VHH binders against WD repeat-containing protein 55 (WDR55). Designs and how they scored, part 19

Target 1, 353 residues: WD repeat-containing protein 55 (WDR55), of Arabidopsis thaliana (Mouse-ear cress) (o80775)
Amino acid sequence: MEIDLGANAFGIDFHPSTNLVAAGLIDGHLHLYRYDSDSSLVRERKVRAHKESCRAVRFIDDGQRIVTASADCSILATDVETGAQVAHLENAHEDAVNTLINVTETTIASGDDKGCVKIWDTRQRSCSHEFNAHEDYISGMTFASDSMKLVVTSGDGTLSVCNLRTSKVQSQSEFSEDELLSVVIMKNGRKVICGTQNGTLLLYSWGFFKDCSDRFVDLAPNSVDALLKLDEDRLITGCDNGIISLVGILPNRIIQPIGSHDYPIEDLALSHDKKFLGSTAHDSMLKLWNLEEILEGSNVNSGNASGAAEDSDSDNDGMDLDNDPSKSSKGSKRKTKSKANTLNATNNFFADL
Key: E = the ipSAE of ESMFold2; O = the ipSAE of OpenDDE; V2 = 0.75 times the mean of E and O plus 0.25 times the DockQ between their complexes.

## First folded at step 8 (VHH; framework vhh_sonelokimab_d1)

Design z1 (from y1 with G35S; at its last look DockQ between E and O 0.46; V2 from the best seeds 0.00; counts 0 for: pae E 2.4 > 2)
Fold by OpenDDE, look of step 8:
Structure z1 (fold): chain B 353 residues (1-353), chain A 124 residues (1-124)
Amino acid sequence: as target 1 above (353 residues)
Amino acid sequence: DVQLVESGGGLVQPGGSLRLSCAASGFTFSRYYVSWFRQAPGKEREFIGAISRTGGYTYYAVSEKGRFTISRDNSKNTLYLQMNSLRPEDTAVYYCAAQRRYFSGSYTYEYDYWGQGTLVTVSS
């Protein structure tokens, strides 16, 4: 299913327990949509949350509130039921806020366009930690809860690890010419995967962040702008060619496409039950993909290939038949002028699968 | 220092064509979406179109008539606007702008850098 939001969407997030999806829009609005497997997306709430772009959206407090971050440097908390403003941090950052993630039940992290990361206590509505390891925009964050470490990617081409216990940057990767655009933790915390501008997935071993341990290049040359962990072995990629893919990690492979947009993917999110994937792009469209159906359909097609090579030995001897004949006929030269239809090379990604 | 410098503006007759250029310096041009805007006297700045980092996507506000074409050459750090079938209503100062992460269209607050503009006058 899909809906036109009326403006370009940036960040999306799903409610943690109900069939609601929130979207931050470029015009500063926060939208809330209800979805059903059998129905279209219905807008339940429209809130003018910010003066500028609502770039990031996260449900907090068990889905009772939505936190939004904006290009206007503010962070806002909105009540999901009433649409009322609960809290507004007008100068949360000195620069435009680009990304938000949930860290704990009571903490969120934000990253801005100048490389600053802040940790917020949602109850106290205060900044508990600040990290300034990066020299460019924070593109992505993910949290390792067991170790209380925040992994951060930036347009500066580096990954950093921020320790929330010590309030220190523990490590930073070596400089890469490519922007790091997205990040996930996989393989039970043993691997960190980063999406890059050139489409390469960089794999890091946990604790060894100076250099990547492996590179996956099958998505190149398209930038991997969004990464979403499905499970410990599979992630979902959103690329600048508009393609959403299921990708296996170790062994590294593109498993299958999930869907596509006409424009570059902006954000990806999973529903609370992982039945739906939400996606936004550089248009005004929100798409929900029935991930369950998509993944089930792939398993059915893999099962039927075990067709039994029945060894039918049949000996059959059969006969000689001769048949002959001849004939010649000549016919005519017609010069049909083949008009050179300039086939616009729509890169049919699906043709090589 | 970051600079966007528009050029190619001037006087053109109705129905004529003009090609504008925007030369970028002081930043990694290939990492930015770049856009054209125009502002007529006494009017608000309006979005014309944009092109993605690699040039794979183009975006146009001015829908149907295919009069304007945006292109870029990253090796030259240059953005182009080809304008055809120009009309008196196209008279404006034309601006180039750059934004790093998002396509923003007419939302000017998302753009990181702006040029000084070049004047295009369409008059008989």
Scores: ipSAE 0.753, ipTM 0.884, lowest interface PAE 0.8, mean pLDDT 89
Fold by ESMFold2, look of step 8:
Structure z1 (fold): chain B 353 residues (1-353), chain A 124 residues (1-124)
Amino acid sequence: as target 1 above (353 residues)
Amino acid sequence: DVQLVESGGGLVQPGGSLRLSCAASGFTFSRYYVSWFRQAPGKEREFIGAISRTGGYTYYAVSEKGRFTISRDNSKNTLYLQMNSLRPEDTAVYYCAAQRRYFSGSYTYEYDYWGQGTLVTVSS
C-alpha cells in the first residue's frame, strides 16, 4: 500500500469514481497510479506536465481530465485515458501556481505564491474571477457551495472569504500571529478550521471571520500543513513531524493516530468511496491507508477518557453570539507525541494499528 | 540583504567534535525550514539534515545517523550543527540553506537562500 514516487510530491487527488490516484511531483511530472482491494499501487502513467514543480493536481470532467498547476505559472489539462495534453493555459498566473480546488462541476480555483486567486471555467477555458486579498502565498482554499463563497488562507496570517456571486472579497480576518497553512469547513458549514505553522488549529465561526472563536493546541509545535474533512465532527491532520491523526472538533481532541511518514506530510486525500486515505510526504512516498479497516479495527478501543482537558466551547447553534468573540476557550484531553525526533527516525507506533 | 553566514569550521582530529553555526539575517528566520549540506572536493553537495520552522522536529539523512545534531534558536536567528565522532570522510565545506514554502530535502535547486560555507577538515 505504498510506493516510492522517485521524487517528492506536492499534490494528490483521487479519481471521483474509479481506483486511480494522481500526484504532482517536484520535478514537474504528473503520475497516475491504479490501486485495488489488495492495496497494490501500480503506476499507469508518467507525464512530463511542466518544466518546474507540479504543485497541484485535480481531476475534472467526471475524471476524464486532470488539471495540474505549476511553479512555471501555467495550468495544464491532461486526458486521463491517453495522457495527452488537452489544454495549456500559459501564464495562467503571473507567479508560481501552488493550489487548485474544484469549485463546481465546471469551475476550478487556483492560487499563487503572491496571493492571487483565480476562478476558471473549465468548458470555456477562461478566467471568470480574480481576487487579490492576500500579500503572501495562498496556502489553502475551500468552497462553501450553498453561499458560493471561497474561503482562502495565506502565509500572510489571514483568511479571506471571496464571494463568487458579487465578485468581491467579502471578509478578511485580522492578522494571526502565525501563517495559516490549511483549511476545512466543518459542522455543516458553521465552522472553519485552519491549521497553522506552530501547530495550533484556529476555529472560526461562519460569518464572524475577524478572529477565531476557539483554538486547539494539542498538535503543537508541529505545523499542520494538511487538513482533510472526514465528516462534520472529525478531520484528519497531516503534520510536519510526519504524523497523520484523526481529530475531533468540538469537543476538540486527538482521537487516534492513522499513519505516519518519516518526513513532513505534504498532502492528504480520500478515495472516492472513502475506503482509503492517500498521503504524500517529503520522503518521496505515496501511501494509501485502509481507513475503513483502521477506524473499524480501533472502534472498540475508544473509551470515554476524562482527561485534564477543558471542554469549554458550548456553541451548539453554529454561530458565535457575543459582543467580543475573541475570547477563546482551551480544550485539551490528549497531547500528541513526536514520533520521529531524531536522525531518520521511523515512526513505528502504528505497528499496532 | 539576505545573509546566511556559517562559522565554526576548522581543523579537528579524528574522533573529535565541532559545533557549526549559521547566522541568518534579512528574512523572517522562524518561517523557514533550515538545512545543513556538505560538499567534499569533487563530489556533489549532499543533504545532512534539516529542522522544522519552530524547531520542534529534526530530519536527518540516513548516513548521518546518531553523530550529528541539528538545532535552532529562533530568538537569535541561528541554526546549529553539532558534529561528534568526526572521521576523515567528514572533511567538506558545510553549507546552511533555507526554504520557506515547503520542505525540499536534498533538492538543492529548490532552496531560497544559501550560505557561502565553512570548511571542516578532519586530519587523516
Scores: ipSAE 0.626, ipTM 0.841, lowest interface PAE 2.1, mean pLDDT 84
ESMFold2 (binder alone), look of step 8: mean pLDDT 86; pTM 0.885
ESMFold2, look of step 9: ipSAE 0.583; ipTM 0.827
ESMFold2 (binder alone), look of step 9: mean pLDDT 82; pTM 0.843
OpenDDE, look of step 9: ipSAE 0.737; ipTM 0.878

Design z2 (from y1 with A50T; at its last look DockQ between E and O 0.61; V2 from the best seeds 0.00; counts 0 for: pae E 4.3 > 2)
Fold by OpenDDE, look of step 8:
Structure z2 (fold): chain B 353 residues (1-353), chain A 124 residues (1-124)
Amino acid sequence: as target 1 above (353 residues)
Amino acid sequence: DVQLVESGGGLVQPGGSLRLSCAASGFTFSRYYVGWFRQAPGKEREFIGTISRTGGYTYYAVSEKGRFTISRDNSKNTLYLQMNSLRPEDTAVYYCAAQRRYFSGSYTYEYDYWGQGTLVTVSS
């Protein structure tokens, strides 16, 4: 299903327990839509949330509130039921806020266009941490809850790891000419995957962030503007060619397309039950994809390829073809001695660890 | 210092053509969406069109009806506006603008950098 939002959308987020999806629009509006498997998207709420672009949207407080971040440098909390403003931080950042993520039940992180990351306590409505590791816009963030570390990507071509316990930047990757646009943590926290401007997925091993451990290039040359973790082995990509893909990680492969827009993908989100994928692009369209159906249909097509090895019972009609015995010819033995070169070199590399 | 410098403006007769250029410096031009705006005397600034980072995508205001063409040369850090079939109503100061991350169209607050403009006068 799809709906025209009336203006270009930036960020989207799904309610954590109900069939609601929120969208931030370029004109500063926050929209809330109800969806059903059998029905079209219906707008339940329209709020003029910001003076400028509503760039990021997140449900908080078990879905009772929506936090939005804007190009106007503000962060706003809106009541989902009433549409009322709950809190407004007018100067949350010195620069336009580009991204928001949930960190804990009571904390969110925001990133701005100049590389500043802030951690907010939603109850106290105060900034608890600030990180300034980057020199360009914060493009993406993801949180490792077990280690209390925030992984951050930037247009400056670097990834940083911010430790919320120590309030310090723990590590930063080496400079890349390519912008890092998106980030997810996969493989039970062992891998960090970044989308880049040139379409390469960079794989980092956790704890080794100076350089990537692997590169996946099958999505190139299209930029990977959005990454969404489906599970520990699969992610969803949104690219500048408008294509949404299911991608496997280690082994790295494009598994299948999910959908497409006519314009570059801006954001991706999953419904609370993972039945639906929401997508926005550089148009005014919100699309919801029935992810369950899409993924099930792929399994059915893979199963029917185990089609019937029809045991063609070749009735070996034993036609008694006649014995004719004939002749002898002797031809010659040539012995060519293929030399067995034994190269044994058992390089014992594993011993010294 | 970041600069956008428009050029190519001037006097043209109705029905004529003009090509504007915008030279960018002080930033990585290829990383930006860039577009054209115009502002007539006593009027609000209006969006003309924008072009994607690589030039693979262009968007125009409906009012331009295909008379204007936007192109870019990243190797020269230059944005172009080809204007055809010019009318007196096209008389305005023409501005180039750059935006870093998003195709924003007519939303001026999403643009990071602006030129000083070049005057185009369409008069018989």
Scores: ipSAE 0.699, ipTM 0.866, lowest interface PAE 0.9, mean pLDDT 89
Fold by ESMFold2, look of step 8:
Structure z2 (fold): chain B 353 residues (1-353), chain A 124 residues (1-124)
Amino acid sequence: as target 1 above (353 residues)
Amino acid sequence: DVQLVESGGGLVQPGGSLRLSCAASGFTFSRYYVGWFRQAPGKEREFIGTISRTGGYTYYAVSEKGRFTISRDNSKNTLYLQMNSLRPEDTAVYYCAAQRRYFSGSYTYEYDYWGQGTLVTVSS
């Protein structure tokens, strides 16, 4: 199922419990779409969120609100039900804001075009941490909740590990010979996988961030602009040739195609139930791919090949939520403070409200 | 310092052709989307088209379809604009521009670097 957004989207995010997907557009609009399994994709809301491109979107507060970030240096919170502005941080960063992720139940992280990362308390609406480890745009972020560490990748060709407990940049990799464009944590926290501009996936062992421990080159030379964890053994890649692929990690292999766009992939996301993969690209399209059908179809391949009858070791989907309650981490996490670091930002924020 | 330097402008008769070049320095050219804009006397800056980092995909403004061709040579850090069947309405200063994050973009605030422009005049 697919829909023409009318403008290119930078980011997408799925509602955590209902069939709603948000997209942030290059013209500064925020769109909300409702979908169903019957291929209906209908725009439910359009909000003029920002004066410049809306570069990132994330649902917060159990899907009651959407946070957007923009090239205009601001972060906006919008009520999902009404479309009304809840909060507006006009000068959240000094530079264009291009990435957002959820960190804890009450915190989000934002990254800008010049390498600054900030952590925001969503109920206090204030900045609790600021990290300045990078000399180029922030390309990706992911969070290790067990250790309270944020893994950050940048166009400067390095990754950094920002410790939220100590409020310090704990580690930074050597230059990886290319830009790092995307990042995920896999293998139960033991591996960090980065996509690069030349198409190599770099595999880092957790805690050994000076240099990668393995490289997977089969996607080269097409940049890997988006990575999405499917389970502890498999990820989904979005490349600048428009191809979306399912990829196995250790053993490293391209498992199968999932879908494609005619233009570079911009962002990927999974629906709350993981039945749909959402993709955006430089073609103004939002596409939803039915992963349940695509992956079950692959399990029954008939083929024309007379090849080996030996089975691949892919029986474990890795994301079996029915009998693994320990992977659910909905609990509250301790916050690590930095109230003095937010004096100017919080003052400006409350003065506007 | 970053520089984008356009060249190849000049006077041409209606129906003629010109090839513009944009030489880039001070940044990693192959990591940028690059494109062309123009500004006619008394008008706002107008998007012509953009080309992907590797040159595999090109996007043009609807009004320019078929007459203009954008190309790039990453080994020479150079962007090109081939203009054919020129009309007096094509008279303008032509600018090249570069951005990191986007391919199909008429939105000027998405571009990180701009050249100073080269004048193209189409008249008898």
Scores: ipSAE 0.296, ipTM 0.679, lowest interface PAE 4.3, mean pLDDT 83
ESMFold2 (binder alone), look of step 8: mean pLDDT 83; pTM 0.855

Design z3 (from y1 with T54S G56S; at its last look DockQ between E and O 0.38; V2 from the best seeds 0.00; counts 0 for: pae E 3.6 > 2)
Fold by ESMFold2, look of step 8:
Structure z3 (fold): chain B 353 residues (1-353), chain A 124 residues (1-124)
Amino acid sequence: as target 1 above (353 residues)
Amino acid sequence: DVQLVESGGGLVQPGGSLRLSCAASGFTFSRYYVGWFRQAPGKEREFIGAISRSGSYTYYAVSEKGRFTISRDNSKNTLYLQMNSLRPEDTAVYYCAAQRRYFSGSYTYEYDYWGQGTLVTVSS
């Protein structure tokens, strides 16, 4: 299902619990669309959010509000139900704001054209952190909630790790020989995957951020402007040839196409129930792809490799510097011998091939 | 310093052709989307079209489709505009411009760098 937005969109985001999708447009408007499985995609609301391009959009507060960021250097919060302006930070950055992500329930991160990253407390409506690790535009951000670390990529060809607990840039990679355009965290927090302008995916091991541990070149030469995590083993790529692909990570391979636009892909997002993939491109189109139907045949792991290699995501991945601590949950009081733990047995195992 | 320098303008008769060039320096040209605008006397600046970073995709204003061709050579840091079937209405100062994030945008606030312009006059 698809709709012509009337102008090109920079980004999209899905409501966390209902069938709504928001798009931020190059003309400064925010659009809100309602969709359903019977192929209805209808504009529910149009808001003149900004004077210049609306470069990023994110639902916050369990979907009650939408935050937008703009080339006019501002950040705006809009009430989803009424369309009314809730908050306006007219001078949020000194430069055009390119990116937004959700960090915690009460915080968001924004990144601008000159490499500044800010963390905002949505309750206080104030900047709680500022990180200046980059000398070119912020291209992507993703958050590791267990360690409170923000991973940031930039057109300067580096990634950085910003520690929200210490308020310091903890790590920064060496120059990767190309612009970093997109980023996701995979493999239960053990790998960071970056898309590049030449089409290579760079794989970094968590805690070893100076240089990548692996490269995947099969998307070259088509730049990977968008990455979206599907699960711990698979991601979705959006490339400047307009192709959207399902890609496996360790083992690295292109699994199947998902869809396409006639122009470069700009952004990707996943609906709350993972049934739909939303895509925007340089063709003024918003497209929703039914992933359940498209991925029905993806249960096979068909590769053409000249030999089978052992999965590098085995026991050696546990030697990362930062570790992957999980949140403590109440209800676990004493250690149990390594025979069984009935209280935390939740069902899923991953088999080794 | 960043510079965009247009050349190739001048006087041409109706029905004629011109090829404009825009030489870029002071930035990594291949990282930028680039495009052409023009401004006729007494008019606002008008978007002509733009081209993707690799040169694989072009976008043209509807009125200009078919007469104008945009191309780029990243090894020479140069953007081109081939104009055919020129009319007196094409008389204008032609500007090249560069932006980092979108190639198909006519919105001037998206462009980071602008050239000084080259005059094209179409008359007999």
Scores: ipSAE 0.397, ipTM 0.719, lowest interface PAE 3.6, mean pLDDT 83
Fold by OpenDDE, look of step 8:
Structure z3 (fold): chain B 353 residues (1-353), chain A 124 residues (1-124)
Amino acid sequence: as target 1 above (353 residues)
Amino acid sequence: DVQLVESGGGLVQPGGSLRLSCAASGFTFSRYYVGWFRQAPGKEREFIGAISRSGSYTYYAVSEKGRFTISRDNSKNTLYLQMNSLRPEDTAVYYCAAQRRYFSGSYTYEYDYWGQGTLVTVSS
């Protein structure tokens, strides 16, 4: 299913327990939509949350509130039921806020366009930690809860690891010419995967962040702007060619396409039950994909290939048949002028699968 | 210092064509979405179109679709606007702008850098 939001969407997030999806829009609005497997998306709430772009959206407090971050440098908490403003942190950052993530039940992290990361206590409505390891926009964050470490990617081409216990940056990767655009933790915390501008997935071993341990290049040359962890072995990619893909990690492979937009992918999110995938692009469209159906259909096609090699022992006998040689015929050289059909190289990504 | 410098503006007759250029310096041009705006006297600045970092995607305002073409050469750090079938109402100062993170279309507050503009006058 899909809906036109009326303006370009940036960040999206799903409610943690109900069939609601929130979208931040470029015009500063926060939209809330209800969805059902058999129905279209219905807008339940429209709130003018910010003066400028609502770039990031996260449900907090078990879905009772939505936190939004904006290009106007503010962070806002909105009540999901009433649409009322619960808290507004004006000048939360010195620069435009680019990304938000949930860290704990009571903490969120934000990143801005100049490389600053802040940790917020949602109850106290105060900044508890600040990290300034990066020299360009914070593109992505993910949290390792067991170790209380925040992994951060930036347009400066580096990954950093921020320790929330010590309030220190523990490590930073070596400079890459390519922007790091997205990040996930996989393989039970053993691997960090980063999407890059050139489409390469960089794999890091946990604790060894100076250089990547492996590179996956099959998505190149399209930038991987969004990464979403499905499970410990599979992630979902959103690329600048508008394609959403299911990708396996170790072994690294593109498993299958999930869907596409006509424009570059902006954000990806999973529903609370992982039945739906939400996606936004550089248009005004929100798309929800029935991920359950998409993944089930792929398993059915893999099962039927175990066709029983019935050992048909058929003994069939050696008949000799002989014969004949002949004839030569010469036929004619007609010079048909092959009109050069200009093959519009529609990069049919699907043709090579 | 970051600079965007527009050029190619001037006087043109109705129905004529003009090609504008925007030369970028002081930043990594290939990492930015870039676009064109115009502002007529006494009017608000309006979005014409933009182009993605790689140039793979172009975005146009509905009103300008088909008459204007945006292109870029990252090796030259230059943005172009080809304008065809020009009309008197196209008379304006034309601006180039750059955006680092997002495609922002007509939303001017998302753009990081702006040129000084070049005047285009369409008059018989």
Scores: ipSAE 0.760, ipTM 0.888, lowest interface PAE 0.8, mean pLDDT 89
ESMFold2 (binder alone), look of step 8: mean pLDDT 86; pTM 0.884

Design z4 (from y1 with Q99K; at its last look DockQ between E and O 0.30; V2 from the best seeds 0.00; counts 0 for: pae E 6.7 > 2)
Fold by OpenDDE, look of step 8:
Structure z4 (fold): chain B 353 residues (1-353), chain A 124 residues (1-124)
Amino acid sequence: as target 1 above (353 residues)
Amino acid sequence: DVQLVESGGGLVQPGGSLRLSCAASGFTFSRYYVGWFRQAPGKEREFIGAISRTGGYTYYAVSEKGRFTISRDNSKNTLYLQMNSLRPEDTAVYYCAAKRRYFSGSYTYEYDYWGQGTLVTVSS
């Protein structure tokens, strides 16, 4: 299913327990939509949350509130039921806020355009930690709860690991010419995967962040702007060619496409039950993909290939026959005019699968 | 210092063609989406089109699709706008702009950098 939001969305998130999806829009609005497997998306709420673009959205407090971050440098908490403003942190950052993630039940992290990361206590509405390891925009964050470490990617081409227990940057990767655009933790915390501008997935071993341990290049040359962990072995990619793909990690492979937009992918999110994937692009469209159906359909096609090679031994002997020869015929030179088919280079991504 | 400098504007007859250039300096051009806007006297600035960082994707306003072509040369840090079949209504100051992330095409207030513009006059 899909809906036109009326304006471009930069960030989406799903409610943790109900069929609601929130979108932050370029015009500063926060939209809330209800969805059902058999129905279209219905807008339940429209709130003017910010003066500038709403770049990130996260449900907090078991879905009772939505936190939004904006280019206006503020962070806002909105009540999901009433649409009322619960808290507004004006000047939460010195620069535009780009990213939000849930860290714990009571803490969130934000990143801005200048490389600053802040940790917020949602109950106290105060900044508990600040990290300034990066020299460019924060592109992505993910949290390792067991170790209380925040992994951060930046447009400066580096990955950092921020330790929330010590309030220190523990590690930073070596400089890459390519921007790191997205990040996930996989393989039960043993691997960190980063999306890059050139489409390469960089794999890091946990604890060894100076250099990547492996590179996956099959998505190149399209930038991987969004990464979403499906499970410990599979992630979902959103690329600048508009394609959403299911990708296996170790072994590294593109498993299958999930869907596509007409524009580059902006954001990806999973529903609380992982039945739906939400996606936005550089247009005003929100798409929800029935991920359950998409993944089930792929398993059915893999099962039928085990057709039993019945060893039919059949011996059959049979015979001879001969003959015949002949004929010659000549004809005609018709000058068919080579109409110059303008090869619309539709990037047939599907042709090589 | 970051600079976007438009050139190639001037007087052209109706039905004519013009190619604008925008030269970028002071930033990593290849990391930015770049686009063209125009503003006629007494009117709001309007989106013409844009191009992705690598040039693999182009965005156009519906009104300009097929008549205008946007291209870029990252090795020269230059954005181009080819305009064909020009009309008097195309008379405007043409601006180039750059955006690194959160690209939406038509929203003017979201672009990071702007040029000073070049005047295009379509008049018989």
Scores: ipSAE 0.790, ipTM 0.890, lowest interface PAE 0.8, mean pLDDT 89
Fold by ESMFold2, look of step 8:
Structure z4 (fold): chain B 353 residues (1-353), chain A 124 residues (1-124)
Amino acid sequence: as target 1 above (353 residues)
Amino acid sequence: DVQLVESGGGLVQPGGSLRLSCAASGFTFSRYYVGWFRQAPGKEREFIGAISRTGGYTYYAVSEKGRFTISRDNSKNTLYLQMNSLRPEDTAVYYCAAKRRYFSGSYTYEYDYWGQGTLVTVSS
């Protein structure tokens, strides 16, 4: 199912419990759409959130509010039910804000075009952390809740690990020979996967961030501008040739196509039940892809494909030189499947969606 | 300092062809997405198309279907626009532009650097 938004959309996010999807548009508008399984996609609300492009959007507060970030350097919160502005941080960053992610239930992270990352308390509407590890735009962020660490990628060709407990940049990679455009954490926290502009996926082992441990080149030469974790063994790529693919990690392979746009992919997101994949691109389109139908016959319904939630494998890497003693003591991922499953589901929901 | 310098504009008859060049200096050209815009008198600046950092992918505004080809040569720091089957409505000032962030749209305010423009006039 799809709809022409009338303008290019950049950010997309799904409501955590209802069939609602939000899109941030180049003209500064926030659109809210209701969908169902029979291809009905209807605009429920249109709000002029920003004066410049709306580059990122995230639901917060159990879906009661939407946070948007913009090239106008501001961050806004909008009430989902009424469409009214709740908060407006005019000078959230000194530069255009281009990315947002959920961190905890009460915090979000934002990144700007010059490499600044900020952590915000959503209830107090205040900045709790600022990290300045990068010399170029922030391209992607993902959060490791067990260790309270934010993994950040940048157009400067490096990734960094920002420790929220110590308020320090704990690690930064060497230049990867290319720009890093996207990032996910997989394999129960053991691997960090980065998309690059030449199409290579770089695989880093957790805690060994100086250089990647493996490369997957089969998507080259098309830049991998969006990555989305499906489960601990598979991710979804969005490339600048408009192709959306299901990709397996260790073993590394392109499993199957999922869909396409005729233009570069901007953003990807999963619905709350993982039934739909949402995509935006430079074609003014919002597309929802029915993953259940597309992945028919896949092993995603088997325990092996979703093993991250039931997987007690530790993300403790003995070679990790971080100053985070909690990573070594986080044996809780190995204790019970129910705790690991709950944490993994929460982490997938807020970090990747 | 940063410069983008267009060349190759001029007067051409309808149905003719023209190749524009854009020479870049003062920044790392190979790290930027680059593209072309045009602006007819009294109109807003219109996106023509853009090309990836390596040149492996190009995308065009729907209105430029099949007549225009964008290319780049990173060893020469140069962006090109080949225009064929020119029509009087193609008369405009043509601008090259460079942007750092791929996720930006095709709107003018998203581009970091701009050339001064070169005039193309299609008239018989």
Scores: ipSAE 0.056, ipTM 0.495, lowest interface PAE 6.7, mean pLDDT 81
ESMFold2 (binder alone), look of step 8: mean pLDDT 86; pTM 0.885

